# VHH binders against q84jc2, part 321

Target 1, 232 residues: q84jc2
Amino acid sequence: MSKMRNLVEEKFLEFYESWVIQLELYLHQLLIAHNNNTMSETELRHLISKLTTHHKAYYTAKWAAIREDVLAFFGSVWLNPLENACSWLTGWKPSMVFRMVDRLRKSRVVLVEAQVKKLEELRVKTKFDEQKIEREMERYQVAMADRKMVELARLGCHVGGESVMVVEAAVRGLSMGLEKMVKAADCVRLKTLKGILDILTPPQCVEFLAAAATFQVQLRRWGNRRHYVTHS
Short names: E, the ipSAE of ESMFold2; O, the ipSAE of OpenDDE; V2, 0.75 times the mean of E and O plus 0.25 times the DockQ between their complexes.

## First folded at step 21 (VHH)

Design gh10 (framework vhh_7z1x_3; at its last look DockQ between E and O 0.85; V2 from the best seeds 0.00; counts 0 for: grease 25.2 > 24.2)
Fold by ESMFold2, look of step 21:
Structure gh10 (fold): chain B 232 residues (1-232), chain A 125 residues (1-125)
Amino acid sequence: as target 1 above (232 residues)
Amino acid sequence: QVQLVETGGGLVQPGGSLRLSCTASGFTFDDYAMNWVRQAPGKGLEWLSAISSGGGYTSYADSVKGRFTISRDNAKNTLYLQMNSLQPDDTAVYFCAKEIDMWSQEYPGADFDYWGQGTQVTVSS
């Protein structure tokens, strides 16, 4: 087998490490804004804009990478096993983000009745979009289960002849369909994030973005632990 | 209005080089990935290369990998394609294309919402 099979994975790992480092820097700024309410609303909106731009940048890189190899995003080498176990179609599940909103509401974030109604409407729409994607994904379940065979053909293993040509054509067809599904899921993720930020006030957005970044950073740190020492 | 203007095309001999430019206006250029796409005579559209919004990730179609280099200058709202080792099969109209706004819409089944008019590249002896 070729060592160079992971070129997309290696390139995206380098991008992802830089992206996470910058996310941690933005988290620091979010925590300062949360703890020290000297920032004007204009400054808060600028910080929120930086976070949204940072998340959008991740997806512009992801979409560029999946044009070369969408399968790299299923069981990604740049994510630890805990992060991968939390993935739904190569990313966070859109409906799960509302649990984070609920946690903030229970702490001290006060939402007015109009915000609560809008969030419920968004939650229902998000769940509807998820279910639609899940139904479409079922159509591709057979292709997903056979991905090792298509990887073998992509590596150009010693199979040769018309069989290799047919398998290569099937891989291209499956890959294009899977790309569209991943992109549809990403648009649901971003639309949901935008919807939440549009409903929340700027201080509430800072708290939400801080909680989200904290969770993502902690999930990475916990999953990267190499061993656990017990008392026995 | 969104406007994309490609320049830098022309006639070159096999093995030659060209540098294409695409000047963008009417949108926040550095919020979006940008792409190069070409259409050879009698052929459909062929995606060539993408660059992420900040320039931190680039990708290429196998047909141009190693010969073409995509880049962007966000301060000048300009996208570039350096094309080396050109061959007759590279003869085409070259377009720059803007990636859709992922932020606020459902995926429409296509990645690009605006193209330029294109610039002709002809590789012949």
Scores: ipSAE 0.771, ipTM 0.914, lowest interface PAE 0.8, mean pLDDT 83
Fold by OpenDDE, look of step 21:
Structure gh10 (fold): chain B 232 residues (1-232), chain A 125 residues (1-125)
Amino acid sequence: as target 1 above (232 residues)
Amino acid sequence: QVQLVETGGGLVQPGGSLRLSCTASGFTFDDYAMNWVRQAPGKGLEWLSAISSGGGYTSYADSVKGRFTISRDNAKNTLYLQMNSLQPDDTAVYFCAKEIDMWSQEYPGADFDYWGQGTQVTVSS
């Protein structure tokens, strides 16, 4: 049985598709800038700014959507199974981007010792913040299985209207917690991204952003191919 | 300093329409999502609608879906709320609210960081 999409899912899917298309366009620009090395620092900064603005737009949309239905993001229908499998609290795991930074260290780009040190500090902080969020998330998840909810679960789905109200109240409570956690996670994502960009030079930023965008786009493509092959 | 100024409120009959405006200043308007909220007499604050920074996504509370439409003009730093099919229970002070700066926050403590003074909407026969 195919799951029926709700209105939030449909709207956000449409938004996300458009957003990804624009991301691909920016990726192309990033790659050109990186490979040709003909752009001035001012031009590179402008390109970086466009990308950061694009990401901001995504999260402003996301937070708007979360106000309607945060649960939609825990089963994101606009993502393929591979993308979903790689998701941490409805998005990319902040500590993951340091793998892209590591790529810079192995490339033609030389990071100075001071940069390496700052990046490592940021990595440690990011991981710490992730763990805090995970612990809080766990509390909300565990709280859902209180005594009353467990008892209702035992009784099954054929219970009276009062039981339904209790379940709905519990779900609302969880949803409120989830919204907070998702927003917290997003803040860690954005802060991590900003931190990295503040440490890197403009050329390094372009390379980093290109690598990150490439990975995101390719992950989507790989997942889509697998999905369509499976269902074809 | 950040300023949000709501206008367009007034007295309207049931079934009528109003268009609210919110003029923003003191920040980069097109970098932030914007919201409409309201407070009816004797009731708490109610979120009504949000619009993403670029206007590409809009959301609505169930209470206003199908009747209210949020939009923005970033060139004019203005947020709008078209309200149709107004009912007496829509009587409230309507506020424009700026979404928090998510890039500078470690953990969000609030949904909004700035509000306008509000504009009164009264729906009565």
Scores: ipSAE 0.884, ipTM 0.954, lowest interface PAE 0.5, mean pLDDT 92
ESMFold2 (binder alone), look of step 21: mean pLDDT 81; pTM 0.827

Design gh11 (framework vhh_7z1x_3; at its last look DockQ between E and O 0.86; V2 from the best seeds 0.84)
Fold by ESMFold2, look of step 21:
Structure gh11 (fold): chain B 232 residues (1-232), chain A 125 residues (1-125)
Amino acid sequence: as target 1 above (232 residues)
Amino acid sequence: QVQLVETGGGLVQPGGSLRLSCTASGFTFDDYAMNWVRQAPGKGLEWLSAISSGGGYTSYADSVKGRFTISRDNAKNTLYLQMNSLQPDDTAVYFCAKEIDMWSQEYPGDDFDYWGQGTQVTVSS
């Protein structure tokens, strides 16, 4: 009965599986660098560059996919239920990443006053940008809650030709607005990540990136284990 | 300075094929998704296809799906569009477009920051 998986969903699932595997390989390298004092600053910067390039690559694929079907990214089939439950507008919430920064400040790692000041300024800017997006999201909530309207329009229910045309135009308009909002959120995510990496030293960046990758990999592993155990 | 130069346009009979190229310079080509967009006479811009930075994901507008194939060669800083089964309504100026730098700017409300000058494709008997 339920064979409604879109082309976007199947294509992006394949991409995402490959992307996560490579992220796990980079995590292993980050953990080695974190636990090893042998790496030079040049080597650390190369590893950091690999991670930032990997994250950028994800978003170029995501933006290509949402041009075909932005709705696929709300409750995505390539994410397990735990990963989907942790999503804020199709991704990680920018302000929550500062919890990882706060954890770094409580460790042996020492942040100088200039770094702390710049991180505080970035936190305020990130929160402001989030609040702007949240206000926009509230204006589109009816469209998201009523995703069934999109499917009914595609089925061609006993609605006259004019009604079908009006519904199709409304769905297109909502999808275009939703795409822009998702892209705005993604830019806030990437600006926040860049801002943090610009403030931290290379060893501190490695610790931060390791923590972030660990969280993402653990969400996937924990969610997959719980999901399979529950539905085995 | 960012430069995008399209080549490969021309006059083609209905049912024919054509391959467009777009050579990029002035930015790190490998970091960005690339897109093809066209503008038919007297009409607005129509997005056709996108390819992710590594080439691992491609997407297409319904109007060209199955007939057009986007690809890239990052070693040559070149984007391609293979166009098959061309029809008269494919007549347009074809542009390559670079996606914005998501990394260091607020979303400006548009996905493309640089465009080529375009190459004319004309499908006629």
Scores: ipSAE 0.775, ipTM 0.916, lowest interface PAE 0.8, mean pLDDT 83
Fold by OpenDDE, look of step 21:
Structure gh11 (fold): chain B 232 residues (1-232), chain A 125 residues (1-125)
Amino acid sequence: as target 1 above (232 residues)
Amino acid sequence: QVQLVETGGGLVQPGGSLRLSCTASGFTFDDYAMNWVRQAPGKGLEWLSAISSGGGYTSYADSVKGRFTISRDNAKNTLYLQMNSLQPDDTAVYFCAKEIDMWSQEYPGDDFDYWGQGTQVTVSS
């Protein structure tokens, strides 16, 4: 049975599809820049800036949408099941991007010792922040199963007006917590990304961003093929 | 320094319309989402609407959906709120609020870091 989409889901789906298309265009530019090595540092920095701005746009839209319905992002209908399976608190897991950095180290890119050290420090910090958020998230999730909710569960499908009100209140409470957690996670994501970009040289940034964008785009493509998802 | 200045408020009859403006300075306007919030007499702050940095996404509170429209002109560093079908319960001070910088800090628990002084909107017959 197909789930009916709510207004927020529809709006964000449209936004996201457009955003992904633009991401693909930037990916193409990143790949050209990476493969040709003809761009000046200034040009590379400009390209990096365009990508970062693009990501900022996404998260500003996301936060706007969350104000209407944060729960929509915990079942993101604009993502295929594979993308959703790879999601951590409604987005990419911050510590995952270090795999992209590792790829750089194994490629033609030479990271100096100072860079490697800084990246490791950032990785450790990122993981710490992730764990902190996860613990807090767990608190909200567990709190959902309070005494009243457990009692309602025991009663089964017997629901009245009061029961509905209790459930709605619980959901609202959870939603408020979830919103905070999602926003906190987003800040960790962006801070991690910024941290990486601050450590890398412009050429290295381009390669990193290309790898990240490639992974995102390919994951979407793989998932769509596998699950027969059609996006406009 | 960051500044947000709201204008366009005033007295309007029920069913009337107003267009609010918020002029921003002191930061890169097009990098941030912007919001409208209001405070009615004796009531708390109520979020009304948000618009993404590029303007590609907008959101609204249930109380204003279908009546209010948020927009922005990044070239002019200006945020707008078109308010139609105004009712007496829309009487409030209206504020524009800047979304926090998500890249530079941990989430502080607040969504906004800067506010304007507000503009008074009064809906009365």
Scores: ipSAE 0.898, ipTM 0.962, lowest interface PAE 0.4, mean pLDDT 92
ESMFold2 (binder alone), look of step 21: mean pLDDT 81; pTM 0.822
ESMFold2, look of step 22: ipSAE 0.759; ipTM 0.914
ESMFold2 (binder alone), look of step 22: mean pLDDT 81; pTM 0.818
OpenDDE, look of step 22: ipSAE 0.894; ipTM 0.963

Design gh12 (framework vhh_7z1x_3; at its last look DockQ between E and O 0.82; V2 from the best seeds 0.00; counts 0 for: grease 25.3 > 24.2)
Fold by ESMFold2, look of step 21:
Structure gh12 (fold): chain B 232 residues (1-232), chain A 125 residues (1-125)
Amino acid sequence: as target 1 above (232 residues)
Amino acid sequence: QVQLVETGGGLVQPGGSLRLSCTASGFTFDDYAMNWVRQAPGKGLEWLSAISSGGGYTSYADSVKGRFTISRDNAKNTLYLQMNSLQPDDTAVYFCAKEIDMWSAEYPGSDFDYWGQGTQVTVSS
């Protein structure tokens, strides 16, 4: 059983390594644009578009992998959703990205009051969407525990064809529910990113994307995380 | 408007091979994951395979893993499915499907927003 989870995780990590290498190349372009102010607004928007396309590509690959096995994206153990019920679904909590925006405001980026107002409105909306998902995850927790017990019974004994078919159906139902919640969370993550980039000017977007990419590269170099995170 | 057109279906004998194509128009093809789905006579839809927007990740249902290969040519806006070692239970209508735009909206509860008309694959003696 552990081989299937390792295979999807290993395959996705191979993709992720290639994806991060390309992110590092884009980071170099972002730093040049940030430090030198040599690019026109049109060129900055093109670079920003490359970064947004790159982040979207990560999620198209993640969703493809989730179809094979959503559990590969939870913790270090096969039954990770049950052990990590209070953690965020397979990634960073969307509202955490505003901490990076806040840090940039204090040290490097001057935002006009209209931008500050729009960012606060977006933060509130993102928090609302997060809380909705958290409430749905809590409702699912009880159903997950029941199906974990069924799955553990399957691992502890292999009895009868009818019993195996019932357990397999329960596991499929559990996985479908998890997939929907993970995809809902991913859409909140991407909608929040889009909202931030829509509010910021192109030079500010470049600085934000550079900070996010820098943080992600540093985190990867220091951590042995099995979770796949694009920025925060 | 978005349009997906499948071609390459037909009648083959068990053990044979076919290559399906899906030509896309009306959207930026290389921004989206693409999928193959089939429907056997009297059965529901069965997801078969997915490929990420750049082609860097592919996934397969257990029923076709090792026999089917998904690929895409973003320069031609075309998705492919190479099917080898075909068996009678592979008989179905095969559809290509476009993944939703994750960027623009709350998750609608469904992964696919557009489908092709399908192409018939029949495996028999």
Scores: ipSAE 0.763, ipTM 0.917, lowest interface PAE 0.8, mean pLDDT 81
Fold by OpenDDE, look of step 21:
Structure gh12 (fold): chain B 232 residues (1-232), chain A 125 residues (1-125)
Amino acid sequence: as target 1 above (232 residues)
Amino acid sequence: QVQLVETGGGLVQPGGSLRLSCTASGFTFDDYAMNWVRQAPGKGLEWLSAISSGGGYTSYADSVKGRFTISRDNAKNTLYLQMNSLQPDDTAVYFCAKEIDMWSAEYPGSDFDYWGQGTQVTVSS
């Protein structure tokens, strides 16, 4: 069951593998910072900044790639099946990160009432934005099955040149919509992340980022073990 | 204020090469992906290439794959486009375009938030 990979898939796979390696290194630093509690606020802020910059790099690469082939991200070959199963519009579900925030509340971290309130507001907003995007996504997906496309589907694989052009046009239209939706989703992800980091103190940010990175790395490891995924 | 300034355009014969540069100022250059786009006479805008903030990933339109190479020097706040095997159909005004700030955008209304004034590339025998 070898999947054919296109050039975009191959390039992004290489990029992502390198990116994940770097993420693991940062995770290690986050864990050290969290466990030792000896770093100054300045040092913690610097570490947080490195992580945010790392994530920025990912999304700038992603957006560059989707301009070439957005469809590659709806079957991301650089992810294992478990990671893909947990994906929402080609990435992590924005509202999921609040589970990591909940962990903070159960740990040694004490959130003040003002923080709790702001986090709840952010959660509600995030959920609302997710739903909006989902509704728009659905419109593009349903639009693919217009009258012409349904008729062509009925005709099967024996379609002439004109029919092929119609299909290609439909796919292009969908792809344009998908690119828009993916970008919108990414904006929600990033705004959610930024919102959380703005609410938390530097030590809390470090703990949050450590939790999030841990989950991401472990999910990848679990999935790789389960499905014996090799990328080479 | 954000400023993008393209240079390096000119007249070249078919099969020739040019190297475009774009100097950026007024924002943190290394935080954003950068793009090249062009507009030929009587045609719409065409995206050509993109490069990630750190330069670790590049993408190309089919029309320029194998001929054009995008790169950047973040220390110099400069974006580059090496154009080889130029053809008459490559005649256009070439623009440097900054990727939108995805960290602050609600819904992206456009792909880019800032453009240069462009540089003219003419391929003719």
Scores: ipSAE 0.881, ipTM 0.953, lowest interface PAE 0.5, mean pLDDT 92
ESMFold2 (binder alone), look of step 21: mean pLDDT 82; pTM 0.831

Design gh13 (framework vhh_7z1x_3; at its last look DockQ between E and O 0.89; V2 from the best seeds 0.00; counts 0 for: grease 24.5 > 24.2)
Fold by ESMFold2, look of step 21:
Structure gh13 (fold): chain B 232 residues (1-232), chain A 125 residues (1-125)
Amino acid sequence: as target 1 above (232 residues)
Amino acid sequence: QVQLVETGGGLVQPGGSLRLSCTASGFTFDDYAMNWVRQAPGKGLEWLSAISSGGGYTSYADSVKGRFTISRDNAKNTLYLQMNSLQPDDTAVYFCAKEIDMWSTEYPGSDFDYWGQGTQVTVSS
């Protein structure tokens, strides 16, 4: 039999597959816009708006899903093992997006001094926000383990009615805290993305979005070339 | 400018059905997740259901799974809640709520930024 999946995992897998297909279609449009210098600034801004709307839609679906089951997003069934290995708190690490910016600077993208200064300020803020979340997550994990350890010691770690209730309460407490941390991380991701797009010109935004989408699509394709193991 | 208006409440017998509507204005409806929340007499707020901005994902509280269905029509800026198999414990004021703007927040404090005035649902024999 294949991997066991609950209803949330099945529903989000279906959503995510559709979302990635649409991202691939937008990537094609971004590459056409990058290679074709006939698009107006208005047309570029429209394409950029479609990409930002598409990313926002992912997060509105994610936040709806984590209300039911945040744990589904830690080791997600809709991501291959390579994608899961690259995750930081259920998604891309905000500071890593600046590597895309750095690669663009080594290509044909020319940044003026004002843009470089603003990007460096954003990079520092992003790293600070990441570190704050990491400290908060560590503090939460310690507090949860302490409560769980004390309760398990009192119960003697036997399985029964009261042991099940203690485990269920601990899982609910963990889920509430994890949901809060995941939402905080997502806000840093979106603030960082918005900040980069606000600093870059429309042609530069198209190149950045194309690079980011290319990386995401390639990571998925590379990881999916493995044969799926089925036990029968 | 942001306005959410719920309609469709009323009195219904146990086992009955109602469909609630919420008409939105003053913001880009298509950009945000929408939610249904209720408040029973003398109780706090209870989240019921969420729907993603494009409608591609829906979620439900355990208390209403299988009985309630959330949907949206982005062309009409309208959110819906189909409620089946209603019981007296479903008696409450039902509100639609707009999810916060994730794009403009650095740390989520509150999950919702705007609410409707609510519509009364009463389930009684």
Scores: ipSAE 0.654, ipTM 0.871, lowest interface PAE 1.4, mean pLDDT 85
Fold by OpenDDE, look of step 21:
Structure gh13 (fold): chain B 232 residues (1-232), chain A 125 residues (1-125)
Amino acid sequence: as target 1 above (232 residues)
Amino acid sequence: QVQLVETGGGLVQPGGSLRLSCTASGFTFDDYAMNWVRQAPGKGLEWLSAISSGGGYTSYADSVKGRFTISRDNAKNTLYLQMNSLQPDDTAVYFCAKEIDMWSTEYPGSDFDYWGQGTQVTVSS
């Protein structure tokens, strides 16, 4: 609870809070567009573009921050415990968004067979990519516990300066691996999102994005209420 | 085609300041994060700073924190690096680098897909 925040954590917290506020505004627009059904295709495409641009902005900031401290994202202080619990490699799990797509199928929106097929193919591909990343991630995590590190762990806090250097080197090595994995995961996330949007019609995209944004915003709200989280 | 052109390099005395510019073309500038990197004689590439697509977030290497400031003008498709308190160790060729397209590509293992030609910065008394 009383964790000391580093500079990266503080900066990204501020950024993320602002980003979420903007997301909520876009969510409102998405809901209006979805419920009224009075917007033209051009207008819907414009709204979709705004949302995608907003998400792009997030990840450009994230990658900038990761270059300073990737470890800050493994225990993101800008997220509440519930959000963190639902995180996969510092973000939403790509395959999860297909649950939002499933919502479309259960709504008044009719997906044609061709769309359903493409979505299923994308789902399979996404899961495959997730598994690849998970396996590689595991390698980095397991590698941290090599013979030297295990021995140093046994020695506890009574290690000399040279031993400290060994630990620091190990942590640096891990961090480099983690950075690659996080970036790989982000690419899978974004590719999955793009894939879905390319398959859906503009009205369907709006509904999908509304559902996804709703879930994200509500998850944050639920977690904040449960854990009495304050970032001020 | 994508093009990045760095300008503003030159000779400066220790403690002096310099402002680099990078003009971008051939892509939607405001959709991508931009970076500054440098290469000193006999050394490898060193990342210095990054700025998010909208400019809402900036990051710095420890070696330049407090001295360098990254900024951008999306209306002008231009990236900037304000360098203050320059030291001889800052002597290098400075490059602007475009962040990869995260939406369309699997992570290739590199963060950047395009570089400028670089601009020489020499800090000497």
Scores: ipSAE 0.884, ipTM 0.954, lowest interface PAE 0.5, mean pLDDT 92
ESMFold2 (binder alone), look of step 21: mean pLDDT 81; pTM 0.815

Design gh14 (framework vhh_7z1x_3; at its last look DockQ between E and O 0.85; V2 from the best seeds 0.85)
Fold by ESMFold2, look of step 21:
Structure gh14 (fold): chain B 232 residues (1-232), chain A 125 residues (1-125)
Amino acid sequence: as target 1 above (232 residues)
Amino acid sequence: QVQLVETGGGLVQPGGSLRLSCTASGFTFDEYAMNWVRQAPGKGLEWLSAISSGGGYTSYADSVKGRFTISRDNAKNTLYLQMNSLQPDDTAVYFCAKEIDMWSQEYPGSDFDYWGQGTQVTVSS
């Protein structure tokens, strides 16, 4: 029996490829802004706005797709295995973005004490929110496993449609819980990104966004080459 | 002040078509996903369709897939729903809904923060 699951994967793969191509074009603009230093603050803020709008657009598409099939985002066909291995709840791990900020501080970006203090406070808050989601996911998985153990015991006593209906309800419950957790994680990701961009100056934001886009593009390129991706 | 205004509802015969519009104001329309939701008489709300902020991704509930098409014109701040092959079970009040601002808050447990007043669609011979 063929399911329509491949339709969501097919549609989002097409969207994601286009989205990454546009990210690469914005990366080019970020690198020019970083290297040439010819842009006014107004021009830098415009470029930063383009990047933030582009990231938001990804999530509006993701949430639309999740309504049809959240499971497509766990082990996604539009990501290579390296990209998938680096995912936390269907995306980048919020607390890990601060390693990128730390590397920029060591090499390129000069931060004043007030910025460093605010970034550390944001890092702590981000880890707190991240751990809260992890605890909720663990609780949900334990509760789901307890329900599943009860259903397995009932399957030992039952034959036919009642057992299938109860299992299907449990699977639907898991999918709905996963949707909520993924959306909670996405909001933490976006709040963390916003928090970083609010603390940094416009030139520093360009530097950070360039580093983030470079990492994402390089991870994709490197993972595709190393995985022996066949031609399509 | 966010405002969403649906138009284009009416009476149609089974098998007929309608095109709904939703005009938006009070927010940056092209930054948010938009959705269609309906409420049939005596029933709860049913999500129908979503479209991403740029229009690059669309999704549909199984009940309307293949018959309804969501679209948007960001230059006109307008969301559309083309409804074909209408059936009596499609009789409902149809609402457009704005997705929350993911950027500014913890996930509140629901995806929509603003709704229109709704437009009535009646499919009857």
Scores: ipSAE 0.799, ipTM 0.926, lowest interface PAE 0.8, mean pLDDT 85
Fold by OpenDDE, look of step 21:
Structure gh14 (fold): chain B 232 residues (1-232), chain A 125 residues (1-125)
Amino acid sequence: as target 1 above (232 residues)
Amino acid sequence: QVQLVETGGGLVQPGGSLRLSCTASGFTFDEYAMNWVRQAPGKGLEWLSAISSGGGYTSYADSVKGRFTISRDNAKNTLYLQMNSLQPDDTAVYFCAKEIDMWSQEYPGSDFDYWGQGTQVTVSS
């Protein structure tokens, strides 16, 4: 059975579809820039800036949406099951992008030792931050199953109005925690991205961003084909 | 320095309308989400509405949904709040608030990093 979408889900779906379309356009530009090597450093920096701004825009919308309903993002209907399966706290896992960096190391791009060292330091830091968030997330999740909630679950949700109120209060409490965790995770994502871009040269940044965008777009396409989802 | 200046508040009768404005300066306005928050007498801060950096997404608290509309003009560095069907319980000081810089924050301790001085809205017969 198809889940009925709520208003937040519908609005964000529309936003996200448009955002992905724009991402694909930028991806095309990144690929051209990467393959032709005709762009100046200034032009490359401008392209990088457009992409980073585009990503920032996504998170401004996301944070607006989660203020209304953070739970919508833990069952993101704008993503297919494959995309959702690859999601960590409602988005891409920050440490995953280092796989894209690894691609650079194996390609025609030569990273100097200093870059490699900085990237490794960043990777370690990113992993540490992820773990911190995961531990805190676990606390909120486990807290949901307190004695009172377990007892209410045993009795059922239709015992009375008071029970419903207790459950709703518990859900509100969880939602507040989840919102904090999601925002924290997003900050780690953006900090990681910024860190990588600060380490790489403009040509390397373009290649990295192209690889990341390609993976994102292809993952969506693969998932859509597999699950017969019609998303833009 | 970052500045947010709210205007448009005043006295209005129940059922009336007001349009608030918030003029921003000191930062790249079109790169940040903006919010409206209010504080009624004797009550805490209440978030009302948010709008994404480009204006492509808006959100609302249940208390104002269907009555208030948030918008922005990035060319003018201005945030707006159209308030319709105002009720006495909407009486409060209204603030515009800037979303934090997500690139520079490790763990957000606050949702907002800058506020205006606020504008008084009074709904009374």
Scores: ipSAE 0.903, ipTM 0.960, lowest interface PAE 0.4, mean pLDDT 93
ESMFold2 (binder alone), look of step 21: mean pLDDT 81; pTM 0.818

